# Ledger of designs, part 9: VHH binders against F-box protein At4g00755

Target 1, 377 residues: F-box protein At4g00755, of Arabidopsis thaliana (Mouse-ear cress) (q8lg03)
Amino acid sequence: MDFVNNLDTDTSLSILSCLDDPSDIVRASAVSRSWRQFVVKYSLSKNLCLKLFHQLSNVDHIIETSNDRNGESSEAGSSSLMDTRLLEKEHRAFALLARGCMSSPIESCIADAIRASSTDNYPVESILNTLEKRDRIGRTPSYWSSTGQHKTTVPESLLYKLIGDLCLITEVSIHPFQAYFQRGHPIYSSHYVRFRLGHEKDNSPHYNNSQDKKGEPGKSSIESNYVWTYTSQEFSMAQENRLQSFQLPEPVLCIGGYLLVEFLGRVQTQEMDGQYYICVSHVKVEGRSLAKSFRVENVDDNGKFGLKVLSYNDPKKMEEMDAEAGQDMDAEAGQSQLRNLEQLLNLLHRHPLDVVDYVWPDESDDEYAESEDEAEP

## First folded at step 24 (VHH)

Design Fb (from L6 with A105D)
Fold by ESMFold2, look of step 24:
Structure Fb (fold): chain B 377 residues (1-377), chain A 119 residues (1-119)
Amino acid sequence: as target 1 above (377 residues)
Amino acid sequence: EVQLVESGGGLVQPGGSLRLSCAASGFTVSDYWMSWVRQAPGKGLEWIGRIYSGGSTRYNPSLKSLVTISRDNSKNTLYLQMNSLRAEDTATYYCARELWNDDEDFDIWGQGTTVTVSS
């Protein structure tokens, strides 16, 4: 008699702990109140997210807006109730993060260009030009240029701000500039590129000004003002006039929202001065932005921070609401959930259990209101 | 509920100045790349300039000295300041939200405000 609904705690936890896809934890919690109870009680969504994205270890607490929060808010004095409320809050936040990492649309993640390590003919050949896809606008060239160097080993870097406070970055693309107006139409690429993702050390303008009173010329603010939580391998860059895409080996969660592009090994001299230059016409960063769902707040001196949830709406449903699309995306999500349930049921069928645990209904409807199964005829 | 509303157009003398406004609702203007675009009578769209999320601005090189884009985040409003206007600047002026910057795809447009430069 319906043994798949009567699993004991050890078997249910063992099965749920085998999930390694962030979205599968979210789907399991929608199956029944007993599965949701296990996912919440044992922090399965949080622990999976931490396993996949070590940067989340600096999340100290979850901040919810008063408008999005439903349920108990004044019972913080009870130890047992407080623990339950903390676990449910963490589950909601990390479940949302897992959904965003799987279903948020792939998009360009650059919000603005910040600075370059050097710029020839400033500001005409500045980093801002790299945000334009084309290498010219009308008759005017559009590219960033380094200053010249006699040594091939002097690197250059470009610093960008990403959209929002959380982005899951998958790919960086670089278009070297071909100087179509110079004899021979040289391409000023580098031998290698490397990418770093991270955050700014100082968020306060007052604090930055106090530390910058040292004032020594030549000190790079890029290296001193940022913490890089991810550094890629060096990628070989071709000396070719095309957009060159560099897929990261695994998607990287960037918290605090900065990208550094490093150019290593100069290739091409300018004929008139014999110096090596690096010139880039376009930089593009692609990933899944979680900017509609999260912000970073309350950064302390140890780099710990609060993860503020702006909205618990499904990132895919928010895409549909913005585009005014129908519920076709809801149907796709529901079909995906059904396939995951079928896989889970097949696992359960292979390990029959003594019927000890029964499903206890949870009368909280707020988490179920995120259901993706509502159909519109 | 997402909306852009331009205002401030009208008749202006050659050599004059005019400031256009674009009020945004349903989204935060500083979260997106925002552009001004114009269309002269009988002609295609002409891109004027962009303001990036961080506040940096970039302009059509042919218009750079004549226009300034700014933003007031507390009012969720984008501005276009135009100086030294000529008859050729007669157009309908639109603000637009960029969906994807590689193709300069604009997903939300205002209704436009008409500027006529005539003596």
Scores: ipSAE 0.449, ipTM 0.777, lowest interface PAE 2.6, mean pLDDT 76
Fold by ESMFold2, last read:
Parts: sequence; C-alpha cells; structure tokens
Structure Fb (fold): chain B 377 residues (1-377), chain A 119 residues (1-119)
Amino acid sequence: as target 1 above (377 residues)
Amino acid sequence: EVQLVESGGGLVQPGGSLRLSCAASGFTVSDYWMSWVRQAPGKGLEWIGRIYSGGSTRYNPSLKSLVTISRDNSKNTLYLQMNSLRAEDTATYYCARELWNDDEDFDIWGQGTTVTVSS
C-alpha cells in the first residue's frame, strides 16, 4: 500500500507545499500514482477551480460524449465503483478547466459586436466599427458614435459576444476616436470606463429586437436581457488618441459569454451642435478562451448548469492542430495522464488550498456547501 | 490538416452573378473571423469583407454593394455572392482565416479560385 494514500489531507497538503518542485513527484512513478489517487479522492481539482473562480459554483454535473449505454443507472450493487467513476469524471473535467485557465495562450476573445446603447448616423457609425483597429478604411471613417447629449452624466454602453461559453478575461483595451475631419481634431473619450461580464437571460418575454434602429437603441433593454456576474471598478480614461489598456485586478471567468463596456462621463462637445458625444474606434478583449474544451448545457431556472467537455486533448495541442499544416500531434495520448497530474500538482503548489477546508473526512460537505448557500433564506 | 478550399470560379458575362464557396476542414469556421480577399492580374491583394464568429459581416466600402458574405455552419462552408459583375472583377478569389492575436494577420489561406468576367 502506498504510504501517501494513508496520510490525512492535512499532512499531504503540507508535504505538497514544502516541495521545491512538485514535478519530481510525477517522475517517481509509484509516488505519483498515489498522489493522483489522493487528488481524485479529495476532489482537489474541483476545489481548486472553485477557489479560483466562484462562478463555477453553479456547475452541478459534467457531461461527456460517450457510447456508454446503461452505464449509469443499471447496477445498484456498484455504489463504491460508481462513486469512484464519478470522482474520476469530475477530476478530468476540472483538471482540464484549471489547466486551461492557467496556461492556455492569451488571445483576443471577441466573437462579435451586438449593440450599442445609442448610435449616431445609424448604421454608418455603429458598434461593428469598433472591431477594426484602424480609424478608417480607405476614405471611410471607422468608429462608433453615441447620439449627442447636453448632459455630461448620460452614460453609453457597447455590448459584445465573447467566443464560446467560457473565457477567462484578463484585459480590455479601448481606443477613443479622434475626429480628424472636424476643426480642432477633437477626441470624444469619456472620463471613465467600466466592464461587466455575464450571460443572456434565455427566453425573456420582455426582449425585443428594435434597440439599434434609427438612432434609438435602448439601454434598458440591454439591462433587462442580461445578468452581470462581474462588474469592474471604474477605470480612468485619458483623452488621448491611443489604445488604452485596462488590466483587470484579477482574471475573471465569464460563463455565458458577454461583455458590456460602459462609458461614464462625457468630455467633448461637437462644435456644430454643442452636444457631448462619445466615439470609439477600437475595442479589444484579451483572455484565455476555453471554447474548444467546454460548452454550457442544461441551464435551469435556478442558474445551475452542466459543463460539457468537448475534448480532453491538451489545450496547447489543440491550438497547434488548428495552426499546423497537417501535422499529427495525437501520438502522445498514452502519456497524457502523467502530464496532466504534473500540471495539476504545479497548480496546487502555486495556489495552495486551505488545510482547514480539507480536514473534514466527508467530501460531500464541500460539494453541497455552496449549493446550500443558494438555498438559505 | 487545417485547410481551406475555394470553388465556384469560372467565366461569367458582364452583368452576371456567381457564388463562390470555401470549404473548411480541420477547424470550425464559426469559431473564427473569416475573410474573402481577391487579387486582380498584376495588382495587389484587395480585402473584400469579413464574417465574424457571430455572423455579422463587414465589407470593403468600395465593394459593399456588389458582394454578400454568408456561412453555412452545418457544412462548415463560407460563401461569397457576387452580383452585377464587371470586367474589373476578374481576379483570383481567396478565403482566409484571421489570427486571433492580430486583426490584420491571416494564418490559413485557400488556394484560390479564378473568376473571369468577359464577353
């Protein structure tokens, strides 16, 4: 029997925290097998993910593509084997999620532009122009413009769809537009910008499709159709013609795939009509996309959902496969479990779990604790 | 292998129409921004337009009234519809995938399909 398998959680987590390089555990084959069994038994990958991203508390099951007919409900006498198989499934999914969130490449995460709270000269000066980093295409200016306002306090917003159902967002960048064709070449920035991440309210009876017609898009329809699970601080914007980058204080996992950019405080009037405008030439969102690994399914009325695993392949190999000119990179499938364990132990070493959380012998309490918080009056 | 294959080119009379196809393999087209680009004989590349992951389209302003880009996700195929063709539209037409890291870089190109507009 492996000595590590008989240690309590407190002792095993303390040993892990004292190692200089947890990868040495993986290379020592008998010890690495025991550590993998320990990680699975105590749900360390799931609890790591929940510590890092509280948005995952609403995941209530894992979905895999399988030819597994009658494998789930057919055998009552296999409770201990079924429990082990459920823990293994959760381990695989959450370990993949943790690796993706920590080591997938940083890339642009905008899939599409959806709508603006207002648009001057629609559709010429629409939100779609903000996906182009140049302020013109040929002779045609490329920017979004709000409608004019006499009050400086009327905000504006831009709504974007993110790629896939899960993105870990790290940075948003905004380029205010300088009207090079107006006298004085004014810059129509805002005092502040704020970011919200969230998801659409599916099947809302109040949703309508008329928000961006004839310069009259409605901000209230955006608020009524979306749930924002994250709202940033207000970031100060400079009135400068450059791409301005806003690093989030910590990476944010967006589930359901939408970003709202809010512009707060108007600073520049247009000479012709004396009204304040906000104009933006480019919006860029950077993060780690998990779109090739996961989808969200089975969303219920309480916000619980299933996390569907699309592929357990190494996220880096999936990116290489998309970019490679026909190279076959799947030959290492037999070694993937050892590599996955090494990555997970390194993550646990860098993000140590609280020993108090794992002194309890019953792991079901950890799983139900956040569900019971939602049920509390 | 990640691959793009254009088809549907050929000889068309002025005023005619033509639909080009771009079949993708090794990746899902709706996960990326995709573009059509053309090159007339003896000239440089000319960007025609883009379709975003969510289905929005954007066009070169000089070509906007002449072209329509669409996508069939079930067939993993991108289309370029061209109408009212003129001799000036004679070119090799390419589809291309944009890199997520840079708005102007294309990492995967098709081989191209040639359209000739002549009487």
Scores: ipSAE 0.423, ipTM 0.768, lowest interface PAE 2.6, mean pLDDT 77
Fold by ESMFold2, last read:
Structure Fb (fold): chain B 377 residues (1-377), chain A 119 residues (1-119)
Amino acid sequence: as target 1 above (377 residues)
Amino acid sequence: EVQLVESGGGLVQPGGSLRLSCAASGFTVSDYWMSWVRQAPGKGLEWIGRIYSGGSTRYNPSLKSLVTISRDNSKNTLYLQMNSLRAEDTATYYCARELWNDDEDFDIWGQGTTVTVSS
């Protein structure tokens, strides 16, 4: 622990900025009160969360109702005391967020179906059917169907509300529908699928200036009412009657709680009219919901919002858990971390100019393979 | 203290109507998918319908014309409206909270309320 206390500020900050796992930042803050003070003072938990999830750059303040005091500002004190209280609040919130993103259970994240870009035989073949795992209930088929199109390039989309305002999404799964009651048992899928995650622009979406309610529920309403902060690559979709899972390249934090599934490239015509359709029997979204701990409040026109902490362990309990984890750390893990720090200090001593630019492992492909220098003869 | 309490059951004439209530405590009912399920004497469980978090409803096709599910969020209460009741609708009626990944996996049940349709 003296090893860490004897470093200057710039070297300590450079070392801690090289940690890219949220759990390691929390563990570093539990090594000593000096290191916890550094993590809090320089916003290392917040900055790591921002690096992992760029959407969090839109958080402009933290709301904690459990710390409510009349006059949240210091009654009579210096501005440095106010800064310290704000930094502590941010640390607690972003540390909780990081833990949730790493350890909350994987579960289904769809709360409700909102609308489709088109629906054949409405409401019988509506988007609501995609929330059912089976392709029938009793003798009644369960699937969504688009309307028919002569052009293969006309896309279709399905819009869903996710659980709460804050979900870390890892996987979307889609089951194309096979029309077992048609000759040839055709599968009405698409060539590609793409996912968008985002939030609603307005809290009152039905109050708009575009022409009164004259039967325009379609694609233009979706584009005007939602902001998409993430758009996936196009995934190839197999023309097979099975649940097909599309793992996102990295988990994506969805703030605001909306998912759009886009189907691109029609494949199958219906014999009766020669038109292309897309039909889906099930959509499932898996991820880690943070709805028990957080809510998003007061989204403004710039997309900035408050992050409200609904429930986390008492701030004292959070502080105790951080200290307990550091004190209860396995001796073998502690020795490995010390060796890693010593290796890093030797590297920083050799290249002091590189220390100023903060290097994370995701920024470089090589230059950190130095474990063999420690090998026995 | 997570609980569901059904009420409103009783004796009703054929062709009559009845509204059942399900009061939830210890959780917010609109945060979950919620279902009504019934069990007739000597028979297994029969799913009646579901209300999703956003208020959309879905029904067992064989019961669709007879039932309506609604929710009052200010009272944290579900309702099941039943019309044109027949003797075969005699059953114990339950409300249940669903797990998101499996429609058949209900984690919280009420104790049930009995409806008897008899002359």
Scores: ipSAE 0.435, ipTM 0.772, lowest interface PAE 2.6, mean pLDDT 75

